# VH-VL binders against Exodeoxyribonuclease I (sbcB): the designs that were tried, part 1

All scores and structures are predictions.

Target 1, 149 residues: Exodeoxyribonuclease I (sbcB), of Buchnera aphidicola subsp. Schizaphis graminum (q8k923r203to351)
Amino acid sequence: PKLFDFFFKYRKKNELCRLIDIEKFTPIIYVSSYFGALRQNMSCILPLSWDLHNKNILISIDLFKDIDKLIVFCKTVSISNISIKDLFDLGIVLVYLNRCPILAPIKVIRKEDTNRLNFKKYFYYKKINLVKKNYFLIDLVKNVLLKKN
Structure headers, positions and changes below count from the first letter of each chain, unless a header shows other numbers; antibody chains are not in Kabat numbers.
F, E and O are the ipSAE of ESMFold2-Fast, ESMFold2 and OpenDDE, as the mean of both directions, binder to target and target to binder. V2 is 0.75 times the mean of E and O plus 0.25 times the DockQ between their complexes.
Where letters were taken out, [cut] stands.
The coordinates of atoms that the task and the answers printed are left out; those that the model quotes come from them. Centres of patches stay.

## First folded at step 1 (VH-VL)

Design be1 (framework fv_bepranemab)
Fold by ESMFold2-Fast, scan of step 1:
Structure be1 (fold): chain C 149 residues (1-149), chain A 119 residues (1-119), chain B 112 residues (1-112)
Amino acid sequence: as target 1 above (149 residues)
Amino acid sequence: EVQLQESGPGLVKPSETLSLTCTVSGGSISSYYIAWIRQPPGKGLEWMGTIYYSGSTNYNTAVQSRVTISVDTSKNQFSLKLSSVTAADTAVYYCARDEYYDWGAFDIWGQGTMVTVSS
Amino acid sequence: DIVMTQTPLSLSVTPGQPASISCRSSQSLLHSDGKTYLEWYLQKPGQSPQLLIYEVSNRFSGVPDRFSGSGSGTDFTLKISRVEAEDVGVYYCMQGTHWPYTFGQGTKLEIK
């Protein structure tokens, strides 16, 4: 969906996708309530041009069509004083990027990967002009979805 | 201000199921993991398993077939059940907070509850 | 499973003298997130364990600066620059990088 479409806009190739059953991995931190629910059983779609032995996976989240679902962190995002339960309850999907703009590998923060994570170290965000980027940034400190319009 | 308190039967017969409870007070259970660690008399520490408030668990492979950890969010309680106990399961059982947000370590421990497996 | 090996298993120290405890892991403790989850705990007689050091070298709140941790990869050390009477007990290293979590055997520190 939208996250997948965003990456195809900026890739040199967007050939046929391979479908990966994401259920065989610990699932990503879900979007639920406020933004709509993700299905427990999700499919991960990879561009055909993506190297499968690369550990960096682009995940297309099979979300309901009308959900604002592009969540992109250009640097670490500060989440001081916000619990992981509060993030889940707000329906936040965490997507970590190595750099901005987005042609870098993406890490999806999985439930198993949250054990022992120090979010203060890894999550810092800088406000970016979103007009040209066509994506959304969540202000996790204020639990506010930031989008260009 | 967060405190952990274990409670248990004290004495369990061989082959029975041991049931322990950890009660959390002074704060929300929603931002950390709870681990169960045991210590046989005069011996070292053994991690048994960890649970998140959502019910997600990880168990030590040495006890995986016998151990179940669960959570009751309405009571702010975590429970450990260990089936088919033997004298080797005699130990002090601790629950501890696995605080992953700031330090990623067991920063708060309960006072421990002694369990003796004997006929 | 990662095996944690402590040396020595026991030491006796005159008050004011330094003490050093070694901890070795059978595999690297560097996590994919760039952190090393090696911790030190102290269990005083009759008490629950308490956190001293997390992430190799960071002192936990309230821990005196005479305690220091160091190391990387598979080799780690806890040092006490000047041992005091309240430091008696059993010291455990622990790894939290990989499931299952594992502890060292413990090192008993006594005052002469």
Scores: ipSAE 0.000, ipTM 0.492, lowest interface PAE 18.2, mean pLDDT 64

Design be10 (framework fv_bepranemab)
Fold by ESMFold2-Fast, scan of step 1:
Structure be10 (fold): chain C 149 residues (1-149), chain A 118 residues (1-118), chain B 112 residues (1-112)
Amino acid sequence: as target 1 above (149 residues)
Amino acid sequence: EVQLQESGPGLVKPSETLSLTCTVSGGSFSDYYIAWIRQPPGKGLEWMGTIDYSGSTNYNTAVQSRVTISVDTSKNQFSLKLSSVTAADTAVYYCAREWDSYDAFDIWGQGTMVTVSS
Amino acid sequence: DIVMTQTPLSLSVTPGQPASISCRSSQSLVDSDGNTYLEWYLQKPGQSPQLLIYEVSNRDSGVPDRFSGSGSGTDFTLKISRVEAEDVGVYYCMQGTYWPYTFGQGTKLEIK
């Protein structure tokens, strides 16, 4: 949608961040029912590409201040206040790519669709809550992103 | 090892419901996802939807309001029902196994021709 | 929906010569897991389609080494190093990254 297009363009307006294929590094989250992205309990599967190419992953669970900082730099959209829960409910998470904060879409799949995934391609499985302190924030190492970029 | 066979009526009248069955043999029940793919005469391939052994489905938005795919675990059968058919639904219908790691269709049935006419 | 465009729509090749088919997607096919779900299928006359290549460049079991796939992002190529008579048919590319899955229009390969 339009909101995702706006946040994707954030990195172009922040000249410290090169155009990076955000989809390669988007976490996969599965839920107990199809549109359960609004539910409190979810399970997260991290792509194996992170394990193979970036074993030095920093995960942060407190993203409030970072979201507020990003809003200041997003001049195209008049958004007064958005909580991390509201962004997650819209399918958006904060990801650090090469130390650049980027708002990125998440891929939400049904619990049943996890049988479609080869778990040898995913190195981590953990349930997460929608409250601000239990979100994933991924800080990817520069050399992995430069390889992609 | 794994084999897929489609069966159906061959001829369906406009506005009626098309019903097709795919019978799976070989492999264990949990080893496969089944997709339905169709091909109108002289044209290309169109994915219609996929179902897993638990009955979870994904449909092509172009036919989503008319299509239902289901599974009967006691018979190792997958069915496709397409309602309100028109001449545009005339096609060879295939069922295919979707390889779980790559979303690729590695085993295909022989296909069954469905003609929609009055 | 993702649009898959194949070129050429048809080609005729002398046996033993190479053939090349291109496939372009309307947007990047890289999934969130970093994989690209781009497949190539061959439909021989009167037969069901068969998988040739999955995940851009991986040959399915039993597919001869003369078939190879390459590409990234939105631009993909299927090459046949030395075309043989049994290679006649229609070739389709397909993307499995996004629902709905979509196929290219097909490329018909004939022998001269």
Scores: ipSAE 0.000, ipTM 0.472, lowest interface PAE 19.5, mean pLDDT 65

Design be11 (framework fv_bepranemab)
Fold by ESMFold2-Fast, scan of step 1:
Structure be11 (fold): chain C 149 residues (1-149), chain A 122 residues (1-122), chain B 112 residues (1-112)
Amino acid sequence: as target 1 above (149 residues)
Amino acid sequence: EVQLQESGPGLVKPSETLSLTCTVSGGSISSDYIAWIRQPPGKGLEWMGTIFYSGSTNYNTAVQSRVTISVDTSKNQFSLKLSSVTAADTAVYYCARDSGDFYYEGYYFDYWGQGTMVTVSS
Amino acid sequence: DIVMTQTPLSLSVTPGQPASISCRSSQSLLHSDGDTYLEWYLQKPGQSPQLLIYEVSNRFSGVPDRFSGSGSGTDFTLKISRVEAEDVGVYYCMQSLEFPWTFGQGTKLEIK
């Protein structure tokens, strides 16, 4: 889709932030097609759709309504000690437009290779209330990825 | 391991169009920015323009009216065309790749071709 | 356009001695996100440029720790703590804050 092409045109989040009228854009989550294989029978709370490249799953959600679901999704992985960096290494790209998008390199993992993944302890910051009140989801995700512990 | 290689004519006549090709091997171009950067003999580096795999381009305003950069994803190639050349366009032309990094929002060229010398002379 | 000015234009250093190169931008390279978009490149004789440092002070993979970058706003410095023969070449600073991306005019490092 158009939004998919638009975001990958602007790899750098600062460049994208300068151009976005955040009220006009739908928040987008890009997910690896093989992520679901790591959690069979998962009760997925996010809608999934395929893009033109058949390597990424494009998820469009209203993050103002589903911020808790987005964060909770990371905890519903079958291995509870997974880090958010590990999810990005699996090809998940999170874009939250109320502040600035976070973009990560997309990696498509073959289903046959999923058993080779080694997950680290998941470190989660209790700043969800701050994110919902002040719309700092991008800062929360960055703090988790940088692992300030 | 990703490699970039420039190719094209070494001599171009004044007023003609200079055409160069950059071939990328050893990796996917679908997340990379490719830039063309030139260096006149004995002088510094000048950015000409950048293209993303989608075809989106940004050009240096100094050459914007004469420069066109394009991509052929089926051949893994990027092309530079510069029209109405003069002796001032004599330079080594490089293609360079910004692989990007999630945590760095600036551009850095971490892979460069060997460069190809283009002389504009009659 | 952002103009990048390097000083000196050339310097000669005895092997093992330190070297320092300055780069000044015509406007601040500090972005509103708190990061400064300044890179350093080395072009060895007859070779293509190679990335040394990005984001003012971060060494690129494989770059020896004798290279260090520092600075803020409009004034930046590249230092080599102990110059080696393989460090000979032309050093360029670059800004990637806004288009067009611009390089300094270069600083030639020679060994005495």
Scores: ipSAE 0.000, ipTM 0.497, lowest interface PAE 15.8, mean pLDDT 65

Design be2 (framework fv_bepranemab)
Fold by ESMFold2-Fast, scan of step 1:
Structure be2 (fold): chain C 149 residues (1-149), chain A 120 residues (1-120), chain B 112 residues (1-112)
Amino acid sequence: as target 1 above (149 residues)
Amino acid sequence: EVQLQESGPGLVKPSETLSLTCTVSGGSISDYYIAWIRQPPGKGLEWMGTIYDSGSTNYNTAVQSRVTISVDTSKNQFSLKLSSVTAADTAVYYCAREGYDFWSGYFDYWGQGTMVTVSS
Amino acid sequence: DIVMTQTPLSLSVTPGQPASISCRSSQSLLYSDGNTYLEWYLQKPGQSPQLLIYEVSNRFSGVPDRFSGSGSGTDFTLKISRVEAEDVGVYYCMQSIEFPYTFGQGTKLEIK
């Protein structure tokens, strides 16, 4: 799909921050999700919109129908340690990005390729709730969204 | 400031399990990523694997089926176990810290190394 | 696996003269984040390896400015502007872009 191809292009041909800055000049949140309990073997990376004031992100479940397996880590953002098992059991890894000048670089890894690339940390996130039939509500760490301290 | 020291038996018999320990001093082990690197006599360096602060590990595929790296935070120690050893596993074994910060990605401090000979 | 090839395998230099060591990777070490994951290490006789250069050209703390690294993509060079007796040992390049991490075969530097 086009969404998958878009993120493949970020990883292979272009630096992620340059593409973000060119297109919208707005921060973008990328998510890699895997619905083990809902749909086996589904994974994706998505650009998401968020409400910084409410500190929430909405994800549409319909976006996962035709996606490949990918995992995203933010290379230079130091996030508190979290159980990798808990993250994978919930099926989501989030990356918060700012405009290029202050954006931490990210690594994009397929699940099959996790052993081939150097990565060390996963992102911290809060509990996921199903708010609407087609949406998950994710509460993110306040300091990540607002970039305070 | 940071010091790493390997310890373990200098002689291991073929088919047995090699067990080595790396003791960390001068800092909190919970903030460290530790790698094991070996060097056969007169040869180059070979990365064996790394353990991260999350407890996750990555191993060299050449030894993946035989190697286990673990951490004991209460003792400030990391360990390497290598099963079914042969003469080809004879080497000096080093532990090394893989950067203080996630951003670094390099081995900045190394232990002194411990020589292990596999022989009957 | 990414193969790292060093040239020469050994060199002998008169003190005060420059030395140059080359490292070539079988694949590009430039990652999509804009960083190049190439390090240089020195192992002095009877000692553990020590970090000299990380990310191609950044000197590790305490490393003398006579050491410099350069290169991009698959071709990298370590230069010593004026070799001193303390510089004797085996130099290794390493890539850390992909697992397994791999080292070059080493270059032995000796004083004449």
Scores: ipSAE 0.000, ipTM 0.494, lowest interface PAE 17.0, mean pLDDT 64

Design be3 (framework fv_bepranemab)
Fold by ESMFold2-Fast, scan of step 1:
Structure be3 (fold): chain C 149 residues (1-149), chain A 118 residues (1-118), chain B 112 residues (1-112)
Amino acid sequence: as target 1 above (149 residues)
Amino acid sequence: EVQLQESGPGLVKPSETLSLTCTVSGGSISSYDIAWIRQPPGKGLEWMGTIYYSGDTNYNTAVQSRVTISVDTSKNQFSLKLSSVTAADTAVYYCARWDYDESYFDYWGQGTMVTVSS
Amino acid sequence: DIVMTQTPLSLSVTPGQPASISCRSSQSLVYSDGNTYLEWYLQKPGQSPQLLIYKVSNRFSGVPDRFSGSGSGTDFTLKISRVEAEDVGVYYCMQATEWPYTFGQGTKLEIK
């Protein structure tokens, strides 16, 4: 499907988020409101020229050490028929951030704001809920994680 | 004595880009988190987005593709640009200071009226 | 998005009498830190909104003690114990628990 070609094109250019080791996955993220923001409406990939479009993205690099999977963060995605097994075999995990219950009830914060905030109080991951509008993306993440647990 | 003052063109043609500025006085803008909130005539309030002292931004998804909020520390100004405007963008636009720790808007500008019309 | 619904949309009160405004959210406003980020703003005629109450029941600096907020979960109330002429305007509730921040449609308070 065209979506696979799009992912591999950007992966080769090393414009994507670093891979995450699913076995050591910890869903704590310091990001701006643009984390995973896209140049194209159909994309699940960080833009090629992120400095021009998403210069306010702040990502903790330490979060991605010991990785073996490509994590693609999405704002808007249209996926027709992609097997979770196929994406996992290709080393791809999709995370939908825009209004996604996977991030509820946590607030996404910037790391530089830690001196103003009690990080432990405001940013932690307790549970996820599936929503109909995000079936493919949420199911992909859920099933990839379940295969490791 | 923190004061916020908006300024804008008053009238903008459909399909053009609306540009507004918010001038801050009575404090260092480097420590300010500023939001833009609009109010169409006879309607309620709509949060458009916030820029934080770190330079990060957060936008209402309803306008995310068209809105940009920025800061110019040399001019003591925050700005909002809204592209591809339509009659639905006719509103009074406010800038307001966001208290990040308590999560409220404590000081508001007087507002500037923007009419989108041919 | 969290939808905020206010009732009534308008009310008229004789000076010195109490007034009560309700606000209901489409989902719980309790944040993961245990706080409830529900606020009340007043917009006087021809003026900008001003903060009255934050975190359900805390009065902002300078706000008279005749204003009080209460509620929990999804149901919230703003009460004015003795309405004064200066209290005329439109009252808005707002949630800051989740992005995007959303306001109620407003309640207009008038003097009889």
Scores: ipSAE 0.000, ipTM 0.477, lowest interface PAE 19.8, mean pLDDT 65

Design be4 (framework fv_bepranemab)
Fold by ESMFold2-Fast, scan of step 1:
Formats: structure tokens, sequence, C-alpha cells
Structure be4 (fold): chain C 149 residues (1-149), chain A 120 residues (1-120), chain B 112 residues (1-112)
């Protein structure tokens, strides 16, 4: 699927950020590990920001036993009470675009490929897990991420 | 336009280490995936491995114990080292860019290839 | 490892006539994400391989529309509707679904 075309068509909270030229933003968020359940030995590096003028931006998410760094990053954004496990379970990840936090869908590599770090394979997570009452995430999932018809 | 160019010794002795360099020109290598693919004379293509500019690698299991791919971002260069070579490693070696766009990765630009002969 | 088998190994075509090359994989190339990771490459004599088709049927930029790809699962076909002299070379299919990535053995296209 063209996941990011869907995401940017239906993202609702871009008002949290300065206006972003979506036509110049064609990221591929590529994860080296399966995120249906977060493993202790994953590698994950989240970008704080990147230049949106490059249409062929590739973002690799590799978590290598440094989950505390990722959690600290997530805690510093304006959207509070979001755990990295809840984001991965929803098939979304928090990234900065031009200093603005946004929630982006993720593509994950097959569980069987975790030890191989296969860069070409990915899974699109569309299944929505129930989250503890975080009304912002529930509203985002309900009204934005599930709006493809 | 981005160009890739392989270089290295054309002749390597059996049991020695083959060392090749792929130089990228016409742009920065940041964010690139670069693959090494070889072709023995008169035969087909064999993928050797791929590296991302962070240093993360995937190798073909057939050569995994002998192959090392690395990157030097200050020189816009990627390198392939293959240890304990034999006559079976005689081939043209290519580097190729692996472009990730939309939902697919593919080898969109290839270097010219460099011929490596393993002989005494 | 996934084995990619091409047929025929060689063919000769009169200019202006169509050509068809088959590729069969030992396992399905359809991933759970709905994409089929099958590419076609052309290697002209004395040159590096070049990308023709990705994801079974998508032409790479600059590739003439006389080239088309089709297929699903394990059976794939590359067709050239009207062969021209510059189409001479060896055609390779490749799977990118499972490591190690593997190529077919190649099909040599010659002009009569």
Amino acid sequence: as target 1 above (149 residues)
Amino acid sequence: EVQLQESGPGLVKPSETLSLTCTVSGGSISGYYIAWIRQPPGKGLEWMGTIYTSGSTNYNTAVQSRVTISVDTSKNQFSLKLSSVTAADTAVYYCARDLYEDSSGYFDYWGQGTMVTVSS
Amino acid sequence: DIVMTQTPLSLSVTPGQPASISCRSSQSLLDSDGYTYLEWYLQKPGQSPQLLIYEVSNRFSGVPDRFSGSGSGTDFTLKISRVEAEDVGVYYCMQGIHLPWTFGQGTKLEIK
C-alpha cells in the first residue's frame, strides 16, 4: 500500500506544527524489526528532524537495546502519556518533522527477519490494539488512521 | 546525475583478501543503501550484500563468513572485502544503489563494474 | 533460498516481432503486505545491468512502453511488444522478498 500518501491525506493534527509542504515530503519509514511486540534486542533510532525538501527521504528505525533513549525522546514531545509500546501496537511512531512532532504509520520487517536486518521487506500495521484510556490516541486512530475507504 | 564507480586491483592471489571500493559522485551518500553484486565470466548475477550509510549490513549467507562491507562517508566511498579468495571468486564486481521509494526497493543505478581475476 | 528459474535460456527474434520471457520462483513472491517483490533487469553486451520493471509490472523511469511485466505468485512474464536492435542482451528476473536476494540464470535475447 502507499501508506504515507494515505497518512498525509488524512493527518488531522498538522496544526501542531508550522505548515509543512507535503508534496516535498515522501518519507519511507523502514524498521529493521517486527513491532507487533517490542523485543528487548531490537535496534531503533528515531530522527529528531529532517529536511523535507528531499522527496526521497529514507528513515530507518533500528532499536538496539536502547529503549530508554527512545522512551526519553517520546516523553519530551507535547503529546503526553504516550508509550512506545502503545504506538508500535497501533502501527504508528512519533517523529519530528521540522521540529514538529507528528504521528506517522510505520512499516515493519517480518518477525522472522529480526536477526537478518532485511532492508527491503516491511509490514504495514493496520490492526488497532486497545490502549488504556488515552482519548487523544483513540480519537486519532478512529478519526484519522481508520478513515481510508 | 549520481554516478557509481568501482575500483580495485584487477588481480588477486588465491588465499588473499580482495578489496574493492565504490566511489559515489554527483551527490552525497547520506541515506543511501549500496549493494555489491558480482558476475563470474559467462555466468549470472549474484548478490553479495548491502550496506546502509549508518554501517548496517546484510550479507548473502553463501559468502557471509568471508565478506565485509563498510562505508566512509568523508570520502563518499563504500568498500567490499572478501577474504580467502579462490578461482571461484573471479568475477566482475558491481556496486549498485538500492533506492527505497513508495513501497519497493530496487537497484536503480549501477557502477560500470570492475573485473577481478583470482590467479597465482 | 528462493530459486529463480527462467525460460527460455536464449531466444532469437526478428526485429519488430514480440518476445516473451518467463520467470518462475520456488516460493510465492507475494508478501503479507500485498506487494510482490519481483524485478526485471537487462544487461546489454559489455554494459552493467539496468532496471526495467519493479513490483512485477511497474516500468522504471525511462523504460519504453513496449516493455511490460505481468504475473503473480510464482509465475511471471516479461514481454517486449516489438523488439528493437537495442533490446539485445541478457534479461534477469530477481526476487527481493527473502534474503538472500536471488536472480534467475538469465535469458539471452538475440536478433535474427
Scores: ipSAE 0.000, ipTM 0.492, lowest interface PAE 17.2, mean pLDDT 65

Design be5 (framework fv_bepranemab)
Fold by ESMFold2-Fast, scan of step 1:
Structure be5 (fold): chain C 149 residues (1-149), chain A 116 residues (1-116), chain B 112 residues (1-112)
Amino acid sequence: as target 1 above (149 residues)
Amino acid sequence: EVQLQESGPGLVKPSETLSLTCTVSGDSISSYYIAWIRQPPGKGLEWMGTIWYSGSTNYNTAVQSRVTISVDTSKNQFSLKLSSVTAADTAVYYCATDYWEGFDYWGQGTMVTVSS
Amino acid sequence: DIVMTQTPLSLSVTPGQPASISCRSSQSLLYSDGDTYLEWYLQKPGQSPQLLIYEVSNRFSGVPDRFSGSGSGTDFTLKISRVEAEDVGVYYCMQSTQFPYTFGQGTKLEIK
């Protein structure tokens, strides 16, 4: 997964922002394999949402300074029964926040990775409508990944 | 890749305030946590403190009353101020990125001598 | 504060031979999340320190397989299976389980 590797390159941050169309919002999922501070009492800014009005979640890395009022602990996220390719096919972008102490690189996402947040089961049971797939994904993010904290 | 460069006066008189700057290049500092680590000549390493890009800090209790770390996002710079210096503060001062794996990128260090 | 003690303080090794450095902490480095935050750094002569090992046994990116870390609780070891000339320098252990972060006093590795 080429795009995923791109997010871990410090010098590629500006290129990522250029790939995200600011006039057309793309759903973004923040993924972390660690909750809490690797080193005691470190935390990072986790933007809860950028634009929920049009029912898309777009959080630009360059906008953290503008929304520094939204300081929360990053959460451990499990994505199961879905590959990175499948997420991209759904129009989802995975963003790693560079230099956040509680965010760790995700080694691999596979169909059998974990069972906690089973996107494939969710889509399978909910029968997500193609024209509204982003709404259901946003609901998943809001209710499972962002609601807890 | 990110690069770090320390700078500041090489000589400081006892009782004065030591002031150092760490300049970050290769990326925006809004993405970084920066630590200051020092090393007296011929001795080991001592962590001074860490700052987040938001300005939040954690300091070593041994120097907590004298140390201040700050960030200037407009200049991509972090600074260290250490007040009431003595000969014991003579050291090479490093800035380093503070990542979940450890201190992964280091500046080359700047020597500070406290002498009259 | 957690005190980190390294032994030996100095070590001379013939190239190709193994080397072992010990690090002991004044209290357990096991954190409430079940992980142990012990790191190893190498400072080559005239250079800045560089990260070798994090969380006891994980090699940092680009670190050769000949380096390995082990241990638990308060006792930790860094091993070099075959010492090469480029391995010369001072090795430091460090804990980041609690503030303040503390380093060991260092172990100087020299070639005979």
Scores: ipSAE 0.000, ipTM 0.503, lowest interface PAE 14.9, mean pLDDT 66

Design be6 (framework fv_bepranemab)
Fold by ESMFold2-Fast, scan of step 1:
Structure be6 (fold): chain C 149 residues (1-149), chain A 121 residues (1-121), chain B 112 residues (1-112)
Amino acid sequence: as target 1 above (149 residues)
Amino acid sequence: EVQLQESGPGLVKPSETLSLTCTVSGGSISEYYIAWIRQPPGKGLEWMGTIYYTGSTNYNTAVQSRVTISVDTSKNQFSLKLSSVTAADTAVYYCAREEYDYVWGSYFDYWGQGTMVTVSS
Amino acid sequence: DIVMTQTPLSLSVTPGQPASISCRSSQSLLHSDGETYLEWYLQKPGQSPQLLIYEVSSRFSGVPDRFSGSGSGTDFTLKISRVEAEDVGVYYCMQGTDYPFTFGQGTKLEIK
């Protein structure tokens, strides 16, 4: 589909996200507000991979040009009924374990920043599992969404 | 490659104010803490305080009344001021970058070379 | 303040033999977020400290796999499975769970 074309177009040009083996990349979800993410914009193509119907699907998203495709990605990986407003109201931004700049600033989550303690627990819980299989992206995002609901 | 470099006077008289600067190059200071850590000759490490790139600070209670840490984001510089110094403040002073990320963890990943400060008349 | 106590204060090891350093905290290092902020640093002679282990057991990038960390609560251990000449220096544990951050007094590792 069109998302694959977008991936191939930007992946070879994107020096911020050097892909040597897409199946080894571990997607990480950072939390930030929609407005905060846009103000701290760092150009990065997000390479995303997951299993769907026993097929390995690759997609990349330019958060500035193709923000609607993030919603499509989330719906495709079984995250249902989510708008871009809902994702960024939750402060969710997808980043890969590669040399991509972080779009969303990571705030210190110590006793002084109690507002973020719940999200820290979910991210750390998944940290060790992030390199094992593609389902962890769906699981991590759903855990963050379950905190909202 | 991220590098941190301390600079300062080297010699400070008792009762005066010690001023040190840490310059960060090769990487972003956004979303990072910079800490000041000192080591008296022949002794262990002591954390002095930490500053977030927005200017928020936390200080060691042992020096809280005398220490001030500040940041100049336009120059990628952090400064430590320690007032009313005594011989006990003689130490190598390091600045170190703290990555504090709920995915990656919290740790001091890059340290400066250290700058020796001697408090003597 | 959380007090960090290391044992031993010094040890001498024959090359190729294992080494073990203990670190005890006066209070649990388990943070309210479920994480334990215990780190190990190595200071080689004449050099700045360098990170070896973070979050109790995670090896920092470039650190050889002969280094391992373990522990929970108040008792932590750094192990070197086979000591090499380049491992000489002073090892420090550090807690980042509560302010002020505190270091152990250090353990000096020497080659016999």
Scores: ipSAE 0.000, ipTM 0.492, lowest interface PAE 15.2, mean pLDDT 66

Design be7 (framework fv_bepranemab)
Fold by ESMFold2-Fast, scan of step 1:
Structure be7 (fold): chain C 149 residues (1-149), chain A 120 residues (1-120), chain B 112 residues (1-112)
Amino acid sequence: as target 1 above (149 residues)
Amino acid sequence: EVQLQESGPGLVKPSETLSLTCTVSGGSIDSYYIAWIRQPPGKGLEWMGTIYYSGSTNYNTAVQSRVTISVDTSKNQFSLKLSSVTAADTAVYYCARGDTYFDDYGMDVWGQGTMVTVSS
Amino acid sequence: DIVMTQTPLSLSVTPGQPASISCRSSQSLLWSDGKTYLEWYLQKPGQSPQLLIYEVSNRFSGVPDRFSGSGSGTDFTLKISRVEAEDVGVYYCMQALETPYTFGQGTKLEIK
């Protein structure tokens, strides 16, 4: 589908990532569309705030942390010494946002947050398959890292 | 109402680069993709490639090594460049837009087309 | 690449009679989101193509209700319940599931 083809383009190593304006680009909706396709294992959308902090994980991303306006600058990163456990514990996956690979937290968005983010719909983790959902998330991170590297 | 208008040289010599422009008026391009489609005389439609507002592109594999699509958001203009042209590239070239954010209901607005003849 | 095949290539109908055009894809156009990415376009003589139907059966705004689309998987049909003079032209199906996006070869509709 055209939306899927748009989302999974990425820039070459060391290129500066494009400025992303939520009002025009709606990058979180593109990401949620991708995870919607994987609904059997997880139903979640990424928050509009990007809170990536780990002493062992280096990212090349600049964030404007205004919840009503997210502007992101990023660069490609070399991910050679990141454990799947560390990424999962931080709720972090490598995603392709516009043409930029970034490290992003995955969280269940509560209704209050969704109202502030101007989304009409949101998804949440299914309790019925919590163990399988966690395993799927680990596999998703592993597969994305293997594809990137 | 949104309108698309193609413009180009009409005649291009073999081995040269064809350059076409699509101008969008009456609306924003920021929630849409723009596709280039061509039609050789008496034949069917062939998709050449698509560019999204993000600048991301997809190209038809048949012309992938020769085609480049770009956007100038300040002018509301899209460009198609096709290098190393031959007589097989003679066609009417169309630009068309479609919605890419929330739905994909196809290409709802088309330019009138511009005829390109490759001849020495 | 996904190959799109239309039948018939040409069709002549008397005004007021129905017309039916078939389109077959070399693989399923169903995506994991539950949607089927099949579109129909009409090119009237001397004009640009225009969108008639998207996602198999949804009429685009302004398209008369005498046009209908149906089908699933690999087999699709466009029907015109009562053909009018302004319906003359070449009809194309298109898949938008994966790149390269591909059109059928076209079906020419003429009035007798």
Scores: ipSAE 0.000, ipTM 0.494, lowest interface PAE 15.8, mean pLDDT 64

